# Ledger of designs, part 45: miniprotein binders against p81326

Target 1, 226 residues: p81326
Amino acid sequence: MLHFGGFIMEINHISKILEKEREEYIRNKVEEYLKQGFSKDDAVNKANQSWRTYIGHRIQDVIYNLLKKFLKDSGLKVTTDKALNNRNLPEELDKVKRLIAINYGEYLFLPDADVIVYKVENNDIKIIAIISVKNSFRERRFETTYWKLKLKESPVTSHIKVFLATPDKDNEISYKCPNGKPKKMRIILEYELDGIYFLKEDFEETEKAKHFGKIVEDIIEISKKL

## First folded at step 3 (miniprotein)

Design gR16
Fold by ESMFold2-Fast, scan of step 3:
Structure gR16 (fold): chain B 226 residues (1-226), chain A 81 residues (1-81)
Amino acid sequence: as target 1 above (226 residues)
Amino acid sequence: SPEEIKKELEFAIIELRYLIWRAEELGIDPEVVRLAKEALELAKEALRALEEGNLELAKRLAEKALELIRKAEELIRKSEE
C-alpha cells in the first residue's frame, strides 16, 4: 500500500506541475501569435494546437519514468519504441524489438508502442504490455486499436496487453451523454483494448477504464501469469 | 501442437529477417547471410505446409531451417574468436 500510495502522490504532484506549465505555455504562445497579426481567436486556437504537440512528448516521458521507477522492484523492465529505433542495440533490447515486431509480408514494423514493459527470466524475454499515450484522438481515433488487433493475429504477440494512457483533457472518451451512455469512441476503445488508464480524476471507473494510479499493480499481476 | 509449431516458425521468420537486415547493413560474413536466407525460405515453406494441413512436411522443413540457423550461429561464434 505504501508503495502504491507513493505512486499516486507522484502522479498528483506531476499533474499540478503540468497544469501550471500549460497555463504559462498557452499565455506565451497567444502573445507570440498576436504579435504576428493573428486574431485573438486564431491565436488561442494556434496556441492550443502547439500545446497538444508539446504535451504529447512530455506526458510520454513522464509515464516512462514513473513506470520505470515503480516497476523496478518487481523485476520488470521498461523501454520505449524510440530506444528500439537505435541502430546499435544491446542484445536485450534487440530481443525485445524482435518479440514485438509485426510481419507485413516481406516487411517487419514495430507497433507504435510509446512504452514497453517486459521481464527477463532465465535469459528469456517476455513482453508484458505496450502502452500507447494519447493526449488527443482526432485523426488518431483508433490507432491503438489497430495495433491491438494486429498483435492478436500472431501467436508470438497475441499475449501482449495493449493499454491506452490519456489525460483526456478534451473529454473525448471520458464524457458521457446526458442519458449516461459513453461516446462511441469510448465504447469501441474499451471493448477492444485491454485497459484504459486516465490521468484525471473526473470519470466513472469500470473494469477496464481506471485511474492511472492502478496501472503498476495491474501490470505486476499480469506479469505473474506469464 | 500445430499452434506451437506455428508460433516457433513465425518467430524464426522474424529472427531471420532481422538477422539478414542487420548483416547486410553491417557487412557481416556473406555466408551467414546466405544460410539465413536459405533458412528463411525453408521456414516460409514450412508455414505454408502447416496452413495446408501437411504437418509432416512442415516439421521436416522446419528441422532443415533450424539446421541452417545452427550453422549460421556457429560461423558467427567463430568470427568472434
Scores: ipSAE 0.000, ipTM 0.340, lowest interface PAE 12.0, mean pLDDT 82

Design gR17
Fold by ESMFold2-Fast, scan of step 3:
Structure gR17 (fold): chain B 226 residues (1-226), chain A 81 residues (1-81)
Amino acid sequence: as target 1 above (226 residues)
Amino acid sequence: SPEEIKKELEEAIKKLEELIKEAEKLGIDPEVVRLAKEALELAKEALRALEEGNLELAKFLAIEALYLIWRAEELIRKSEE
């Protein structure tokens, strides 16, 4: 009998490397802003904002590239909300944009869809899933649930799966309270969303809360039903 | 510190090499072994990039290795069922 979960779970070193880099990044950015004439408090705030943007985009890019690589042979395509905001869109991406846009009277807005998975059938496009990538939950904790609820209102978009992907380094949604009950934010996010994929090892797994490595298989299974 | 980051990468590499070496003896799923080998190669590339002062590339490669490790962990958990 083999009990190897412990060996792989102990390999948390790469995730910790990114946290050490954060400390150095913030220290260096604070010094930079101080030299530019900002107050200490403003320099710290600007450094923290800079880090949140930097690490968020980096994790998003890696997730995009991994999904694009691993879904290619299943006939699935991957794009980003950043790509959909380009001025000169190919016809295919213009159709993707129109199929996920939410109507607010005379205005159309895109959901917070960092990564978008779709398929093409006989020149028609079907959106499979959108993935919101969150490095931190402090300032915009329920944006993903807002967009999920808006997408459910329309028969055009109600089938689209909405997933959250997060390292959750601060244990904001992966940790239970001492009485064994999950935090309110975790309960709400898990209830409203179609799934949460953790880019970390230590959390309590459920039918909706899984390791990120499971996302490719789950997306392929969903696409077969559409 | 960069030296602490380097130590952590070196330890991860050592553990992955040990897992791969013992894989057949311990009856580990061949797919887990494949993922571990890919993660090992990426971790070695991350360490090399870090040693060359390319912190941005090292970070990218380290994240990719981490995702493969988490995929391997999921397969191990499934086999325990």
Scores: ipSAE 0.000, ipTM 0.198, lowest interface PAE 15.4, mean pLDDT 75

Design gR2
Fold by OpenDDE base, second read of step 4:
Structure gR2 (fold): chain B 226 residues (1-226), chain A 83 residues (1-83)
Amino acid sequence: as target 1 above (226 residues)
Amino acid sequence: SDLEKRAEELIKKAEELIREAEKLLEEGRPEFAIIELRYAVWRLQEALELARKNNLDELAERIEKLIERAKELIERAEKIKES
């Protein structure tokens, strides 16, 4: 019980915790880029860009590690698209890669799959869910939606649940209709995706929009139906 | 000239692609950034050929700088992808 409480608190404040590292990170990166011969302005811009990438990866890593830990006892396995980018894959991961691939005629491409949850039964792989991790929604806001729709087009992949996990630090999708004005992005993402999981407490909860703490239970429940 | 206008249009489009790629890198999407940047480089190379053929030296220099920037961003994106 105590581990869950601390865990939930850490999840709810993940963005804030990581932002505490920002000043030091930026300073160090600026110095690094200055040593590489960049101008001060270029160094600052590059450092800020590096930070956004870094924090995105950190959130993704946290989510991956959490899912891996909490799903282990249920016999479910977790991997990432990064792990699948290797030329020499173990047989199991090669099967996972093939089972999430989207057909574009002459080519197969992988969806963005920050985290992939699957099970192994009788040497058969069943993909359960793909979790896309987004720290911010500045561009390509519906990229995850596109992949969900593409996965639905094939009987091989149509069963795969697609979830979005986000701290939504800028409150872009936390509420559906703040101040009486509909937030198009929240409404569309919630409609098209199988679920949105927030790494925060301050959001409008719905059937599909839940706290990240519910994702493990939801994935296990889905896995039982497959 | 019509050719200068065409080169400027290509440059403008490439600059837009570079900006998009920078944002993609900020979002942790190096693979997509690389795609956009490669396309930008291709468009800029076309513009460079046009500029050189018409003796537009200032424009050619501007294009070369953009190509260099795009290539640097590709290298950065590749490093991020490997990390």
Scores: ipSAE 0.000, ipTM 0.155, lowest interface PAE 15.1, mean pLDDT 86
Fold by ESMFold2-Fast, scan of step 3:
Structure gR2 (fold): chain B 226 residues (1-226), chain A 83 residues (1-83)
Amino acid sequence: as target 1 above (226 residues)
Amino acid sequence: SDLEKRAEELIKKAEELIREAEKLLEEGRPEFAIIELRYAVWRLQEALELARKNNLDELAERIEKLIERAKELIERAEKIKES
């Protein structure tokens, strides 16, 4: 069995690995673009854009693997919306897919649920939480809140907790204006969502905005109430 | 036969979902029933495309009837939901 201290230690270790990975990735991409004939300035800009796409998927995978590892001992299971888009789903995942689906008349759509936590009790599946992973808020900034509001409309999905997990490297939602007020985006996201978990050390914690290291304990506590 | 087996698997799954939806309607849970039925229709539409591409007319007719049944149950569930 793993303790929550182990989870925090592994997050810290992975953060160091990701920073080193970033340095190497950008260096290699800059070299690649320079060889293609781009200017130094263009090569650096393109490398940074490439990294933003790369790290988005990388962070999702990291969070999935961490939650799968550290929730297993609590009888909780973890999957991804990518896994649910497979044509040949096991019965358990097929039911998970149905239980997070949103009805739009003739159509059913899945929310943007990068990571999904659920439990199986007495042959019944209960969805505990979905976690949206955002590396950047430049585009699609309110997508997670849209899905939260839609899930609340149905008794099938209204109990599902919707969380945002983000490194927020650009301080887009962890920043406070000079007058002490959070930015509009932070206010809306914190108000509508069930929680925001930051993959960074320095920010002002609130009841709903916490260090990512607290997510495992919070999810376990929520699952006990279901 | 591989495609026929796949279509039969989708039909069997849809039939299970339709039966579960009927039970949910009896239990007064129309929103859960609608989700099961919409999912059944989605799976049946996938099976219908496979049947039509492979000129399996009898299988296609069987699938179309199941889609009609599921849609009728959806209409019933939507009326119950309104109350």
Scores: ipSAE 0.415, ipTM 0.795, lowest interface PAE 3.1, mean pLDDT 86

Design gR3
Fold by ESMFold2-Fast, scan of step 3:
Structure gR3 (fold): chain B 226 residues (1-226), chain A 83 residues (1-83)
Amino acid sequence: as target 1 above (226 residues)
Amino acid sequence: SDLEKRAEELIKKAEELIREAEKLLEEGRPEEAIEKLKEAVRILQEALELARKNNLDELAERIEFLIIEARYLIWRAEEIKES
């Protein structure tokens, strides 16, 4: 068995766990809202809204843990922007933070990088990729694109690959021209980003839009060029 | 050129200030580090203007990196200062 076969199996296993979690979460939340006096329709709607928030954080954790596990043997390390927001950082993470910081004149800020992949060679750190995790595209449609464009402006960060990872259950960016109408969001995200990785089976595949199962292999190949 | 040599001299001065500031931060002296870093940024901005005016693109890129590094250290020093 190939190492990447194990990754695909783990993704499939986790997908089944997440679906079971959804059913239980929705059921419990519907009961909670009904007890509070909401109508059946309102309770269901509120439960679905609550799930959208919950699953966003859950998917970020899953992706972080999967990448950490499957990139370790390739000498690649994984961290999060939350880890980098600590006041006291280990020297290695302080260097990572410095290398992804974006200049706004007198100020420096971190991009919204849910997951960060880097390598350490001869005490030098190279940032390989940042991964933005999006469960839905209602509000923060082009946030990842904004960070990609800002990172391209600096010689320090211009090499960093910016990826989007998403289950896209509402088919908001799964297809370029569903029903003959161009999807602006899908077209722009694919054009500007280095890749979109879908945590689902049904989507329009392109050179840059792939199943999440390919992300480990792609990151490893990118790291060999750096 | 004389201008390129001047820019390199400014870069060297700024790098020395950045190294001094890093040592001050390690010693828990963030306010002194910030003053050294602000001076380094001022010197680097002067060097950047010289490099850009004379189309020294590689040198300008190197200076921009140093400015980002100095500003990052100011950001870190401010965080330490607030602890």
Scores: ipSAE 0.000, ipTM 0.427, lowest interface PAE 11.3, mean pLDDT 84

Design gR4
Fold by ESMFold2-Fast, scan of step 3:
Structure gR4 (fold): chain B 226 residues (1-226), chain A 83 residues (1-83)
Amino acid sequence: as target 1 above (226 residues)
Amino acid sequence: SDLEKRAEELIKKAEELIREAEKLLEEGRPEEAIEKLKEAVRILQEALELARKNNLDFLAIEIRYLIWRAKELIERAEKIKES
């Protein structure tokens, strides 16, 4: 079967676009910093730092668009926590927001749900999964696990799968120690979350830690059980 | 980039070998299919090493998927051969 061949082709196409976008972004930012009076070396360094910030948001957008496109034919819908924070929500998204919100007494807050997958059957909405996209683990390492644990406390949200998607370019959770043991942060994240999807190759593969290319098939399979 | 073009050429060659192997399996020629699939895996592993060394994360995901696909087909071909 070449069922997911289209998904993989789109990932490849996007990788080419992102590299071209990086080259153009760096060129433009270097020119911008040079105009501000920075040296060539400082301009290049600042441009590279700017790219690192930009690509974090860009990867989130890429994941959203890929999942939206490739889950559509399976009757699954995709939205974002940014969309849910708009003041005037369509009825369907207002229901999604209510079904994913976490109760803190008199207050309701959305989890860190960069991408949300749900289905609509007979006007009923069921949330399938939320995906947290992390480019860095410097300050808020276990925020995704906090939201997973909170979602588990309610019968309304306890079925929702919580996934982490990350390139982990700094090897913060994909690094394997010389003795073969994963780092503490990797162990905790994998234990608490329903899955980790890596946008890289050199990591310890497990039942829960997989390459991003498997995410569409996994989500479809989960949706069939709900 | 030049390096991405090389990786893409390797991927294209491997994809063609996989398609040829699928056709051979439909024709009841599992031995020949296995040989083409093993060559595809070899080429893809070369492409994967190239992608990994150069932080081509999305390309590496595509290559990894194709390796899994080729290995699945080898297992299937071996079962056909045994029957």
Scores: ipSAE 0.000, ipTM 0.188, lowest interface PAE 17.2, mean pLDDT 82

Design gR5
Fold by ESMFold2-Fast, scan of step 3:
Structure gR5 (fold): chain B 226 residues (1-226), chain A 93 residues (1-93)
Amino acid sequence: as target 1 above (226 residues)
Amino acid sequence: SKVEIRIVVEKDGRRIEYRFEFDSPEFAIIALRYIKWIIEEHNPDRVEIEIRAEDEELARKLAEEARRIAEELGLEDVEVRIEGNTVIVRGRK
């Protein structure tokens, strides 16, 4: 078995866990809404909407843990923007924060980087990639693109790859119009970002829009060239 | 398991077998992409991929993807067989 085989097995294990969590979550939420006096149909619909919100946060954690586990043997480290906003930062994470922060005059802000991949060589930190995780695009459709454009402005951060990871369950960016053309949002995101990784089967792959299963290999290859 | 995938690669008389199990069809397609990379890395003389799905429609969708992968890899004498919920793809270089 190759290293990538282990990644596939772990994805399978997580998929099984998430499906069981979904069934339990929906069942509990339906009962909760029924007790509040909602009809059975309304309770089911509300439970499904609640799941959509829950799974967004859950997927971020899943991706973080998968990447941390499967990049470790390649000498790559993984952190989160939540960790970098901790008041008591170790020296290494403080350096990571400094290398990814964007200057707005008197202020420094982190991009909305749900997952950050970096390496340490000769006591120097090199940021490899940031990954934005989106379950839906309705109200923050170009947020990741904004951060990519800001990072390109500085020689310190211009090399950092910016990726989007998404299940895209609502077919918001994997959808093709009847004439085969992608929607505007898909065109813009694919053009500006370094890659999009789908946690779904049904889409047309391109050089930059790929199945999530390819992300570990791609990050390792990028790291070797830095 | 909703989908089981078995792949056998053979090179210079050496045989290597991999097995994967998935409870979600979405993860099965991701596994097929990874299996493509395994085949490319080993550059085998012969390949056999066996896919078992829960229903015939899913088996047919996976068969089409497996055929596409075999064509991209330049396999000769490619055979794709669908028997109920089982798909077998064989080829040689």
Scores: ipSAE 0.000, ipTM 0.119, lowest interface PAE 19.4, mean pLDDT 77

Design gR6
Fold by ESMFold2-Fast, scan of step 3:
Structure gR6 (fold): chain B 226 residues (1-226), chain A 93 residues (1-93)
Amino acid sequence: as target 1 above (226 residues)
Amino acid sequence: SKVEIRIVVEKDGRRIEYRFEFDSPEEAIKALEEIKKIIEEHNPDRVEIEIRAEDEELARFLAIEARYIAWRLGLEDVEVRIEGNTVIVRGRK
């Protein structure tokens, strides 16, 4: 008894809230910058830069909370790499951290895992997926791909699905060329990653590139095979 | 090159020993999956993994990976001792 209709409704509701929040945020930031003596054009540019930083954190929090809420009834748990970087970790999260960390000889690093989905069965932990959340691809566009390739090197982590979730507002990977060919970045990301989930309607849909509304069902199906 | 791997898991005072012998690097690398499986199945208080190989580089590679498998599966103190072409990994809760 999965409530996928509820999940899609929550996404649509939050999307509408975020659009109104953006308009108010930019309006207020433009006023602040104008009061500081910036020109209208500079104030608008600075407000847009500030929004890009704000919305990045906001979307990560939204995705974390949505997945936590809608995966709970399927026995799945959700955490973040931020939580795993705390010095005082509960035993369960310490185990999650150990099962996702990547080996660089004397050093261990966590992958770019904004959201981590795992299950606990009979005190055994299995990592299902990590989700990298990107609101922009201006910098660090292949970082998620790098972490996927590193995870494949170890039998402990090679089964972990690596997903990208993005609104792709600048059409950096969702744009479809007139000849039907995707951009190079889209081709590479889709080939190397286990899936791309778009927080937008208009994109080139494939078996691996889907609407974000499908992520809960996909994760549950993957967890049943592990 | 020949590779011999001995795995000892201990839980609640009971000791179980596994032995594997491989003639190729590809087969030896697959031993990491067996190490993972054994530690997962037994959830041991202590583990000792001994790797003997004619190829020191392969033995070192397997020891490093085995060390991280033990650490990832909940063994807090993981020590590695190298004696020529023999590497011993010891983990404990």
Scores: ipSAE 0.000, ipTM 0.291, lowest interface PAE 15.2, mean pLDDT 82

Design gR7
Fold by ESMFold2-Fast, scan of step 3:
Structure gR7 (fold): chain B 226 residues (1-226), chain A 80 residues (1-80)
Amino acid sequence: as target 1 above (226 residues)
Amino acid sequence: SMKKIRITIEVPDEETAKFIAIEIRYLAWRLGLEVEIEVRGNRIEIRIESDDEEKLRELVKRILELAEKYGAKVEVEIEE
């Protein structure tokens, strides 16, 4: 049994937890750095840098757990690229790894697939979607589009949907120029990717750029067509 | 109750030891566990202290899997 209202409610609850967690984390890290002899300004700066790294991985874990919980009743399974890099893979995950790996001549590499959604039918595995989780676009702004374009080149992987999930707190891809036009990065990401899911409220939705609360429903609809 | 675990890993070379140490720090961070890691040439010494038995067991399991992947020699000691 599916309940989309429950998913939205849990997202709202997690959002409030993360806000309180940020306040506590920053306070504790500032105190820690002050005890080490750093100035107040340096302590605050270091605490903020530490939070940026922490929250990136934290959001990935939150998204993984939410999707695992809310897709289970639809017969869908969720894994991570970290699980797939384990030496002793279960047979099922070994098959998942093979079905998303990209060929570079003598080498095979996994795309940047923070979260992977798949289904199992009669011992056959079908990959539905890869979700890249980005907290910031400072260093790897088009990495997700690169992986989408590579996956499109092969008949084995061309059906796989590639989604971006991001809080975009710095308004790097939800900002519009004064003339109402989105920034170049937003235009490219939305054009090339199968969807962008925002973990924030104040942006203009499009057919491809949606609130994260819609991701479960979209994935289930896609899985029915495979 | 609190448990203290010491793990020693020996690998073929210093660069491999440094890489493994970085991966272990990341794994510990994912589990919310604090670890002390020292790299001495081709040897890695890890000290973990936690009252969360399940997370501790999971971290040790992940460390052993990583060590096996690199053909490393491993020693595990429970202090107490």
Scores: ipSAE 0.000, ipTM 0.082, lowest interface PAE 21.2, mean pLDDT 78

Design gR8
Fold by ESMFold2-Fast, scan of step 3:
Structure gR8 (fold): chain B 226 residues (1-226), chain A 80 residues (1-80)
Amino acid sequence: as target 1 above (226 residues)
Amino acid sequence: SMKKIRITIEVPDEETAKRIAEEIKRLAEELGLEVEIEVRGNRIEIRIESDDEEKLRFLVIEIRYLAWRYGAKVEVEIEE
């Protein structure tokens, strides 16, 4: 696909922008907290905490926009779980929500699907993949795995691919055996999920663990088999 | 003894009806149940007969779940 080169170029461009944004964001937040009467140490700590929250949402938005742009020519559509939780849902998105929802007896819940890829053919909706975006693995380490196992239990949702996308800046899941020690989280996530896509260059590549630049091609191939 | 169940599903369009019918047929085959399925435009009519009440109950629940996921209207009638 000709757009794969453009996709990789845009990922690299955004990566550089995000690095510059971090420096400016931290500086501005430290100044803001100092003006509010916090100590220098508290201001730095709070600024870093604020950045972790900000960058998480920022990366999710970036991934959503990139996938929407680069999957459109293949007839694929992209939405978010935030959009599906809107009070005024268009008919198409209401159908998407129903096709992903998981049954807990009297209750129906959406999996944590930060980005959702689907297609519409002859008014029939096929969910192709959900992508969980994680900036950090300190909390909710296996939440994506839980949703994968729940989706696999139903014939309606068992075909849906569950992917994890992450910059993994702290090298929490970048290698299976860093320093000769098995990394349980990386091993389990790779085993249970359909793929892990890294927004970084330095990681252990496998058939399931790839650079984010491969995700568009992989999703298009999956969609052709549905 | 043998239970007979009739299920009617109404969906927005014929393509959705065909897709749901395909999934129901697959579920019935996996359970070893014989099912009569007829698609009439946007309406699906299903008739199931079985002495295996547990498998019947499971299939009905799965059919209701499928219908809900597609925003369909479902009517279930149990016959003697």
Scores: ipSAE 0.000, ipTM 0.235, lowest interface PAE 15.3, mean pLDDT 82

Design gR9
Fold by ESMFold2-Fast, scan of step 3:
Structure gR9 (fold): chain B 226 residues (1-226), chain A 81 residues (1-81)
Amino acid sequence: as target 1 above (226 residues)
Amino acid sequence: GSPEEEYEFLIIEARYLIWRAVELAERSGNPELEELVKRAIEALERAIREAEKAGDYEKAVELARKVIELAKKIIELAEKE
């Protein structure tokens, strides 16, 4: 019934654009840092660091726009934690924020929810999934797992699926040790989270660790059970 | 791994265990457990300050481990009640 060929084609197209964008970005940043008086080695290192920051935001925006476009016809809505932190919220987004906020005594915090998928039925809001977008696992690598465990403990939020989306360019969680064992970080993330979606081709798929191209159909299936 | 990497693993575990300790201590109503929770939270905050403000990840790791052990003790005591 549902055909996701268009989604996969757009992912492939965007992937090629991002690779070309990377080469141009790094070249321009190296030139910029050289003009500022940095050595060639320092300029290259700073350019690569700048790219890691840039691509993190870029991938998050890409994922948000792709999910918004391809979930619309299934009656699903998409927002971001940035939108929920705005000072003046529409009633619908205020309800979304209240349904994912976690209580710490006198304080309420939003989870690390880069992208949020929800549906509206008869003026009632149901949160389907929260997607954490990680370009690197150098720091705060288990923040997504922490938020999953917190959400799981409340009857209001325990149904919410928590997904990780990552290009994992450095093979930090897709690499296997020589004995075939995944790294500890991969084992923990896959065990605790509801799914990991890779924006890369070279990894071994499991039931919970899949190509990003499968995320739309998975979310639609989950939404039908709610 | 580096002290910074080790801190990142331990601080997430410490936060989770403290959350569990708080929930169980509040449910027990035991003032002794509530006092232990307050000390655990103070130690957690100090671990975070050593890492984020001072950049002293070795001290932050030491403090995070103490927080984890204290939280585990609180959970064990609360479960016995």
Scores: ipSAE 0.000, ipTM 0.120, lowest interface PAE 18.2, mean pLDDT 78

Design gT1
Fold by ESMFold2-Fast, scan of step 3:
Structure gT1 (fold): chain B 226 residues (1-226), chain A 81 residues (1-81)
Amino acid sequence: as target 1 above (226 residues)
Amino acid sequence: DRYEVRIVIRGDPEKVRFAALIAVELAKELGAEVEVEERDGEIIIRIRGLSEEEAREIAKLIRWLAELYGLEVEVEIRKLE
C-alpha cells in the first residue's frame, strides 16, 4: 500500500509553475516580435501561437518526469517515443520498441506513445501502458482511439493499456452531457480508451475518467496483474 | 446531424481495407449510417448523419491515415438538405 500525497502536491505545484511560465513566455515573445517590427496585435497573436506549440512539449516532459519519479520504487520503468526513435538504442529500449511497434506490411511504426511504462522481470520486458498527452482536441481528436484499436488487433500488444492525459482547459471532454447535450468526443474516448486522466479539478469523474493524481496507483495495480 | 462524408481510397488492397475498416468502426461509434462499396482497386465509403464538426474530424483522420499508409484518398464533405 503506497501513499501518494507527495505526488498530488507536486502536480498542484507544477500547475502553478506552468501558469507563471505562460505569463513570462508571452511577455518575452511579444517583446521579441515587437523588436522584429511586428505590430502590437500581430506580436500578441504570434506569441500566443508560439506558446501553444511550446506548452504541448512542456506538458509531455512534466508527465514523463512525474511518472519516472513516482514509479521508480515500484520497479517500473518509463521511457518516451522520442527516446525510442534514437538511432543507437540500449538493448532494453530496443526490446521495448519491438514490443510496441505496429506492423503495416513492409513498415513498422510506433503508436502515439508520448510516455511508455514497462517492467523487466527475469530479462523479459512487459509493456504496461502507453500515455498519449493532448493539450487540446482541436486537431486529430480520434488519433488516440486509432492507436488503441490498432494495438488491440495483435496478441502481442492487446494487453497494453492506452491512456489519455490532458489539461482540457477548453472543456472539450471534461463532461459527458453538459446542459443536457451529449459530448460524443468525451463519450467515445471514455468508451474506447482504458482511461482518461485530467490535469485539472473540474471534470465529470467516472471509473475510467479520473484526476491525473490517480494514474500512478492505477499503473502499479495493472502491473501486478501482468 | 446533416453532414455526409464521402471517402474514396485507392492503393495497396490490404492497406486500403484496413483504412476502410477504421473509418467504418469510427462512424459506427458516432451512430452514423455507413455505406461501403468495393470496386476494382478502390473502396468508396459514405458516412451520413454527422455534425459539421464530426465530418471535419473524420476527414482529418482519414487524410492522416492515407499519409501514414501511402494511399491515394479523396474526401468530400457535403451538407445534406
Scores: ipSAE 0.000, ipTM 0.245, lowest interface PAE 17.1, mean pLDDT 78

